# VHH binders against Glyceraldehyde dehydrogenase medium chain (cutB), part 2

Target 1, 281 residues: Glyceraldehyde dehydrogenase medium chain (cutB), of Sulfolobus acidocaldarius (q4j6m6)
Amino acid sequence: MYPPEFSYVRAESLQEALKFLEGNDNTRPLAGGQSLIPMLKLRVLSPDYILDINRLNELNYVKTSLNGVSIGALTRYHDILSNDIVKSKVPLMHHATRTIGDMQVRNMGTIGGAISNADPASDMPVVLTALNATIILSSASGSRSVKALDFFKGPFTTDTNKGELVTQIEVPVLDGYKTVYKKVVRRAGDYALASVALAIKLKGNEIEDIKLAYGGVHDKPFRAMEVEKNVIGKKLNDDLVKDIASKVSSQINPPSDHRGSSWYRREVVKVLTMKAFKEVA

## First folded at step 11 (VHH)

Design c6
Fold by OpenDDE, fold request of step 15:
Structure c6 (fold): chain B 281 residues (1-281), chain A 120 residues (1-120)
Amino acid sequence: as target 1 above (281 residues)
Amino acid sequence: QVQLVESGGGVVQPGRSLRLSCAASGFTFSDYYMGWYRQAPGKQRELVAYIYGSSGSTYYADSVKGRFTISRDNSKNTMYLQMNSLKPEDTAVYYCARGDWSLPDYFDYWGQGTQVTVSS
């Protein structure tokens, strides 16, 4: 298969990009291209225009904010990985980014491109979901914010309207939390068969707060919200962890594919959950 | 072995409706993404819609959004495509496909297709 015919347009500024999107509804932004090109080849996407936004340097940044960390949509994974703000204030993102692809992928891939693609096996959507991040979408008429939980709608589907572009991600800082990101892959650099993002705050041996999200095992990042609510105030022990693992496994709807069956993924999630909790205990 | 069999195609006037069916066998139907592709004369095959196995999350091409509805009955191992307000531009061979997002190709099995013709 080869990609559909499209016109290539390059934007030099955010304003130019948004104006173009306003006038051309069937346009797909290109931010890195790692995920977009395969989708085009498979005719999953058939845009009239590819809008290259890779030169929008104004969307490449990591900044501290009052409520956390602001990340520009065109920030590359390699920059995220090396960024001291991310390392210190968003360790979950730092650790997850270390596992993303290879050096080439991290050099080319952007946070905005990744989340806009919304691959169910992608790592960053899981991280953002776990952290209750906020996605900023911009258009020629203004900007709006969407929580990560609401932004991801399904496989390769996001809450993005025509004319809109992901421009910024707002990530809260979780003070006093221990964080873990783990994933199972067949080969190093591959997309996750299953992944887990865990952020937990303990008061002594009791769970004060917890964020638990999974990737690769649902139609979108799975946030174990019911489990999170139920474990608050409980003592962290092996029995509780086993119970958590069992409940999560029963709640997710993993697909079967060439990498593994739905059943197998459910079992993997149990193991991953137990391993994740072991690291924070 | 994996089998996908489409049915329900035919000739219809613009504005009318058709309902396509895809009967699946040889695998655990509920565990897989399923989708519809179409190929119009002289054009490349394009995704029309897909549906997740268990949750029922759906995706539609912009050209069919609001007119077509993809659904599935896992108890019958059958996927459907309700096509309303048909247009001449919808004329194509429609293919049922099993999804596999882990592969470079997002789908690994295809039916033989069913012809849909919309003409006055």
Scores: ipSAE 0.608, ipTM 0.827, lowest interface PAE 0.7, mean pLDDT 92
Fold by OpenDDE, fold request of step 15:
Structure c6 (fold): chain B 281 residues (1-281), chain A 120 residues (1-120)
Amino acid sequence: as target 1 above (281 residues)
Amino acid sequence: QVQLVESGGGVVQPGRSLRLSCAASGFTFSDYYMGWYRQAPGKQRELVAYIYGSSGSTYYADSVKGRFTISRDNSKNTMYLQMNSLKPEDTAVYYCARGDWSLPDYFDYWGQGTQVTVSS
């Protein structure tokens, strides 16, 4: 199939980009990545305009903030991976980014592009969901904040209105947490068949706090909120971990596809969960 | 063998409603994304809507938002498309499709299609 006809427009600044979006409702931003063109070819998207925002350097940054770390939407994965602030203050993101694609993907892919695309198997949405990150959306009329949990609505669907652009991600710093990101892939560099993001804070062997999210196994990043609440105050042991794995497996609704069946993904999630907890124990 | 059979198409006047059905067989229906495509004369096939296996999420093309509703009954292995406020621009062959996000084309099986004609 051929992509629909569209006009290509390049913005030189955020202001220019937002102004264009305001005046042209059927516009899709292009912020690196390789996901847009396939969707166009399949006629999943039929925009009038493709707005290239890759030159918006003002959206390329990592900086400390009052409550954590602020990341510009156009920050590339390779920069996130090498960034000392991310390494030290958001280790979960660092570890996850290390597993994302290959060098080409990391050179081209942006954090904003990735989360805007909202691929169910994408790694960064899972990380941001686990960390209770906040997504900043900007338009010509102003900006608003959305929690990661509310930002992802389903496969390739986000809480982004017409005229809006993801401009910044705010990530809390989790002091005293152990973190791990694991995923299963068919081939190196592929999107995850299933993934797990775990952040846990322990007092001795007792769970003080926990964040647990999964990717590739639900219609959006799955936050195991019920399980999180239930395990607070409990002693971390093998039986508890098995119980967690079992409960999560029963709560997710993974799809079947050529990568694996729903049943298989449920089993993979159990194994991933156990392995993740083993690393933080 | 995977089979998708559409029904419910026909000729209607603008403003009227139609309800399409897709009967699925040969696979675990509830585990798959399902979707509707349409192809108008002289145009390429386009996505109309899709629905997650557990009905947890849906997608609609902008052109049909607020007018069309995609749903499914997993106990009957059937997907539906309720089309309200139909317009001449909705005239097309509508295809039922099984979703597979692991594939480049996102769908791996298609029905034969059902004709929907909206004309005064």
Scores: ipSAE 0.577, ipTM 0.813, lowest interface PAE 0.7, mean pLDDT 92
Fold by ESMFold2, look of step 11:
Structure c6 (fold): chain B 281 residues (1-281), chain A 120 residues (1-120)
Amino acid sequence: as target 1 above (281 residues)
Amino acid sequence: QVQLVESGGGVVQPGRSLRLSCAASGFTFSDYYMGWYRQAPGKQRELVAYIYGSSGSTYYADSVKGRFTISRDNSKNTMYLQMNSLKPEDTAVYYCARGDWSLPDYFDYWGQGTQVTVSS
């Protein structure tokens, strides 16, 4: 006999969604449009319920806050890409969003869906890790904040507890930073073989602060914190950049798959790192 | 040639434990995440757990969380599934699989499976 599939439920409000999650284990939230890929993943995970949250329009926004930008979890990539606040205040996110898929993917995908999926090669988790953005998780009993550095726990694994939804992302505005996002893909619009997000603040030629994160080359977005710490106060030059590239390459744990070998990804990381620093020099 | 060979299956009583092993060869084991799937008669194959090669990060299906523990020994190219507090619902053929996130089902090589039967 054909095994039973999941039960589909649509929430009409955030309160309704959170109440459902509190009372029903093994539930997978659905954000964004329906596609074959999410259904294949659901078959692998075998949820009892699919909770459609697409009607929660209160989670679709981009607004300024005291020290940053607040983005609702159901905000679509298309809306992020076209948003003047993101473009002016968070250029790293704007540039990374330009690299995501084609128009249909950008129209259907949401920032909350991307970070909740937590694919190690996904673009948005890398950006948020570089910025150490704040992720707001809401439940029927309240809300809590988690920094991006603590939120992504491994491949397809996040710090989300039973009954919680990602509802908002808070992104800092980094005044005086130069930013760049670069990636290498097998096919245009695909997830990266490797990617780099760089935000750097220079005082003259000296590195005042630096945020350096990589995707596709670790079990989760990799923040090169040891390298960052070791280069504060140093002059940015070709020799330092080569040293940074070498050190990062030695610290990553890239997978092997059809997109590329572990060895190849280490070499790509060296090249991407040098190109990223060349762009901000 | 990639090979994945499961062992450790058998017939056990409810509440007892089994430990499955998956011996891997033909690839750099530590570069790949690995997973356990199971398939009961007449049911679709379902993910049980997976473990990432570089960090050892793990995932568990809700049905086994707290009862099963996935682990790996990269020096022996072997993945394990410790199954405690077994229930009749755990009766299935258990497969080990090598991860490939670029494929639609996320796994590119599968073992032949080992039978686990939980019954008195």
Scores: ipSAE 0.072, ipTM 0.521, lowest interface PAE 6.4, mean pLDDT 83
Fold by ESMFold2, fold request of step 15:
Formats: sequence, C-alpha cells, structure tokens
Structure c6 (fold): chain B 281 residues (1-281), chain A 120 residues (1-120)
Amino acid sequence: as target 1 above (281 residues)
Amino acid sequence: QVQLVESGGGVVQPGRSLRLSCAASGFTFSDYYMGWYRQAPGKQRELVAYIYGSSGSTYYADSVKGRFTISRDNSKNTMYLQMNSLKPEDTAVYYCARGDWSLPDYFDYWGQGTQVTVSS
C-alpha cells in the first residue's frame, strides 16, 4: 500500500489551528520552515496534514510584560535579532540569535519552532534554560505554562501534549547581569559541537547570582545547578573558573557522533567555560 | 566495522509479549544514543523508541507508549525492546539504529532487521 499524500490546511486564526490539532492527531504544524512539534514524530511518520499557521500574526510579537519580555511563538529569528526590546532587556537571547545560521535560516526559523523541535544542539533551548523562561502551551481547551527547565525532556522531546502549540515565551529581565553566549562548530554552518550560556551578577568581585547552561553535550539543555549553588558568594578568579570548568565537564553526558567524540566534547566544554567567564570578568 | 545485529523476532499471537535485542560492536556503545525503528509492509520506516547514552533518557512513539520499553546494558553493548500487549499493527521488520545528531534523520548505522509478526 502507498502512504497517503499530505493534505495541506491553512489556519486563519489561533482557535481554528487549535481545534484542528484537537481533532487530527497526525498533523504537522508549519511555520516558515519549521514544525512546532517534535521533528522525530514528523520525520518517522508521514503526516496526514500539514497545518500552515503562517497567517497567525497574533503570535508574532515582542512586548514588555510585568515580569519581563513576552515573545510570540511565531516571531522569526530575524525579527528577534533586530528587536530593540530583546537587545536591551534580554541581551543573552540577542547574542545567541546572532550565531544562528545565515540570513535565510534566520528569516525562516521561529523561536516557537526551535524550542518545539528541541534539537540537543540548538541554540535557543540553551538560552531559555539558562533564563528558566516560561513557555505557554495552548490547546482548544485552554492554556498552561511550563518552565524551560521542565519543558525539554530529551532529544527532540518536549513536555508538549497532543493538541497543544507553543504560543508564547516569557523571559525574565536580568538587570545587572553580564551575559555571554558562545559555541564551537567544527566548521561554519555546522550544528554546534558545544555551546554555553552564562548570565552572572557580580557584587564587586563576588558572585551574587549565576545561571549556567550548556548545549550539545547532554540529551537536553544542561543547567549546571549544583555548580551554580556552590559558587554563590565566592570571589570570581581564575582558580574558581578552572574548578567550575572541571566540575561541569564531569557532570555532562556528551554523545559521540561524526561531529566529535564524547571525550573531545568534554574538553571543548572546559575551554568554552573558561572563555565565557573571561569575557564577563 | 560498526555492526548492529537484531534478534528476538518471531510470530506471536495478539496480546502476547516479545523481547528484541540489538548486539552492537565496533564502537564505544555507551557514547551513542540508540533507537528502534520499524517498517510495516507498504509503509515508511517509523521511529519506535530511542534511548540516550549513559543518562538513560528515553522516547517512545505515541503508538507504543505504555506497551513498549526500551533499555540498554552498556556492559554487554546491547540494547533491548520489550514489547508487551502486541497488536496486529505492530507487525513489521524492526531495525536497531545508532544515533548521530549531525545527520538529517539523526541515525547513521542500521541493522539488517528482525521480523515481528503478530498473527491476526
């Protein structure tokens, strides 16, 4: 038997899209060139429907909110990169977005699509994990919120239930923090071998708060919470940074693949960590 | 030099259980995530489950969640798929595969497959 052909459906409103997803399990949402659901399901299964949500302009926005910045899930990387609110209030996201592909990738990719795909080497999941952003999931019956630390469950796997779309991301504004995003690629255009997102608040030379997350070196974005807790109150210096790098390297679970061995990724993480802290010192 | 050898397939009645094994050699098994795929007659190959390196994180396709369990024993370089409450729609050739994040389909080596038939 031949597999069935895709049926293309375009939603004209969010409610229409959510009702369609409620009624049709084997559906791939399409926003630009990315799906808002885990790609492994779509790649392995031939979807019955492609649900085009590109007309849902109500999901394309960046605005300030009471607790930070709210970003609609269909906001393109290009628009995030050029947005003054993101640039001034969420510089970690701004800098990470600069590292994403060429202009056509940035024009097609959306923040909601990237986090719904949850590729372990993807940049935006690492940023949101460092910030512990709030992700809003909407369905025909309502909405719920999930913290980034609870949203990413493994490679290409998220806390998204059937019939849900990511519709909004809420990121905190970290006033007084210095932020760094760095990644290593084997060559330009490749997925990251490893990446680091650092947000640190210093009182003098003393670490007041720190958020440290890594990509490409664990089955999901790795937040180095034990290291973070152990260094609060300590003075930032080269010996502490070496200790941080060593401890993180021992706590990650990097894969081997054609991009690099597990051993090599552990070494890259040490170097990335030291470079990230040097930039904020 | 990479070898993936499936075993444990066979013919079984609906409602019964079957356990597949994938013996791996030629690489550092614990460094790689591994998966099971299946291909029913006339259908595209579909992901059934995968399991990450030493962390043990797992994923299951919705069609098998709650019925199938993927596991691995890194000391024996072996991955397993425990298939409970089998249904006729589970009839397929089952393949084990080695993961590679850099590839479009995220898997680079495949076994020869083992046939599972759930009699009607």
Scores: ipSAE 0.236, ipTM 0.636, lowest interface PAE 4.7, mean pLDDT 84

## First folded at step 13 (VHH; from c6 with P104E)

Design f2
Fold by OpenDDE, look of step 14:
Structure f2 (fold): chain B 281 residues (1-281), chain A 120 residues (1-120)
Amino acid sequence: as target 1 above (281 residues)
Amino acid sequence: QVQLVESGGGVVQPGRSLRLSCAASGFTFSDYYMGWYRQAPGKQRELVAYIYGSSGSTYYADSVKGRFTISRDNSKNTMYLQMNSLKPEDTAVYYCARGDWSLEDYFDYWGQGTQVTVSS
């Protein structure tokens, strides 16, 4: 299908972009188009304006911060993947990014674009949810912060208000954690049928802390918080992992679509969970 | 649109029983765990119980264990709370809630609540 008609506007600066968004409510920002263009083609979105923000270089960066790592919304996946700060301080993101699409997608896709699109099967939202990341939203009147858990509201729905733009992502550094990102896809480069992001901190064989999030199996990234709380202080063993997998499978609400049935996703999640824990054990 | 409607509340004497119902619509009921909260006057809302959609596994707050039973009929899109041996301290507005484990508070939608009063 052809995308609906829209006006194309290019912003030369963040200030210009925010001003435009303030005055034009039915506007979708364009940064790479890897997420937005498919949505337009499917006529899921019908904006009056497409605001090209690809020239906003001020939103392209990775830097260390007091609380972790700051990433500009316009930062491309290929830059994230090759960045030494991400590799060293946010290994979960690094590993996940390696699995995102193909080279073309990674060359053009941006972290801000991906999370703004909020596809439940998208990888980066799962990663950020697992890491308890913070999303910075900017408007002409100022900026606010939203936790990843609060940012994703449902399928293709975020906490972004009219006139706001995702400008920065704050990612905490998880010292002493082992991390794994795994996903199952029908075809190479596709969004996940199901994915899991696991970060676990062990004291000996006892779970000191754990972060467990899933993609493709809920209306938004699924954080298994109940399970996380219940396993703290327990010894990591096969029986526990099986129990975790079973509980998660019982808690998620996977969709049935062209990628797979709800039932199948639940089964996949069990296997995926066990495999993830095997890698960090 | 997600909708949760509670019913079955009322005034009862201590030791008596009530059965609350929650009628759900606007989503695939069987795919979600559901729960009951309650809020007494001047107190914070507290979790009473929840039940998984797929496994039917249940959780109960310590204060209601052995007295309350949470159940569901997926064919009717309805969740129940059988409350036995009611006590004055059970007096509260009881809320039905849809589960979402991606949230810190584990629930994303709420009903309007039904009043339960236990008094002599």
Scores: ipSAE 0.000, ipTM 0.215, lowest interface PAE 14.7, mean pLDDT 89
Fold by ESMFold2, look of step 14:
Structure f2 (fold): chain B 281 residues (1-281), chain A 120 residues (1-120)
Amino acid sequence: as target 1 above (281 residues)
Amino acid sequence: QVQLVESGGGVVQPGRSLRLSCAASGFTFSDYYMGWYRQAPGKQRELVAYIYGSSGSTYYADSVKGRFTISRDNSKNTMYLQMNSLKPEDTAVYYCARGDWSLEDYFDYWGQGTQVTVSS
């Protein structure tokens, strides 16, 4: 298969990359080892330019911040998985990263690339939506922040304006929460047929706070905000979990595709929800 | 059998509008995201726009953003492309396509196409 016609440009600094993006529409950034996956995606999007940002070492880091953890957009999955700060302070992200496929995918993918791609079945967008992480978008004229709940706009679509690049993700630390990430895949290591991210804080058996997000079953990561609100203060038990599973299943909008039918995904969501709550009970 | 049938193409002058329709059958239309591709002579097919199921999330290629509007009527199993402010560069065969993000090509079925010609 012949590749799409495009021009390849490599940025040596963040400012060079941002200036290029400011002046050139239809440019796709290339981060990490995306040469295999981006070529497949380029059949859908026919960019005029591929902007290689792999040399921007200033975007590769994990560090503590005032109220959480700051992660540079070019940080690779394998570095996130092995990072002691993420493991100790953001276990939901650590657990989700462990489920990301074979070692080749973890070595090649970056957190910024994953969330900028915004595949509805991708794991990291679900985690960030559950945590309502802050995404930093940089341009030649400055930076702005966007919450994960506002960043993902639909399949392969984000709140990124012309000239902007995701440069940092800020993730909150949820002290006292139990967290779990579960997914169902057609093949081991594949993107999810459906996935769930749960963070819950219990006082005794009573729900003090809860964050519940799903992937693969909506046009973008689905945060079950209505369900979360309605269960605060209730005792966690099997009947409540069945009710939660039923309500979430009725609120998602899963597609039919070769991975599975819409109705099958609704059933999978019920099962995943029950399994996630069983693990934290 | 999945069937996608485009209509509404034609010859128009620059600056004018056309509305393309895609009639779909053989599957649960509301479950699938749908798209429009186009192919100019001697060029690769390119994605023009797509629309997600019943939620209505949309995407547009930069070359058509602000000028084209994709929509769907799930009760009629029909997708539309409203094409305003047409330019000679929009001349192409336009294809209706059914989305499947699990495939390498991101679309598993498309129609035979409808010709749009924008000439002075």
Scores: ipSAE 0.168, ipTM 0.593, lowest interface PAE 5.2, mean pLDDT 84

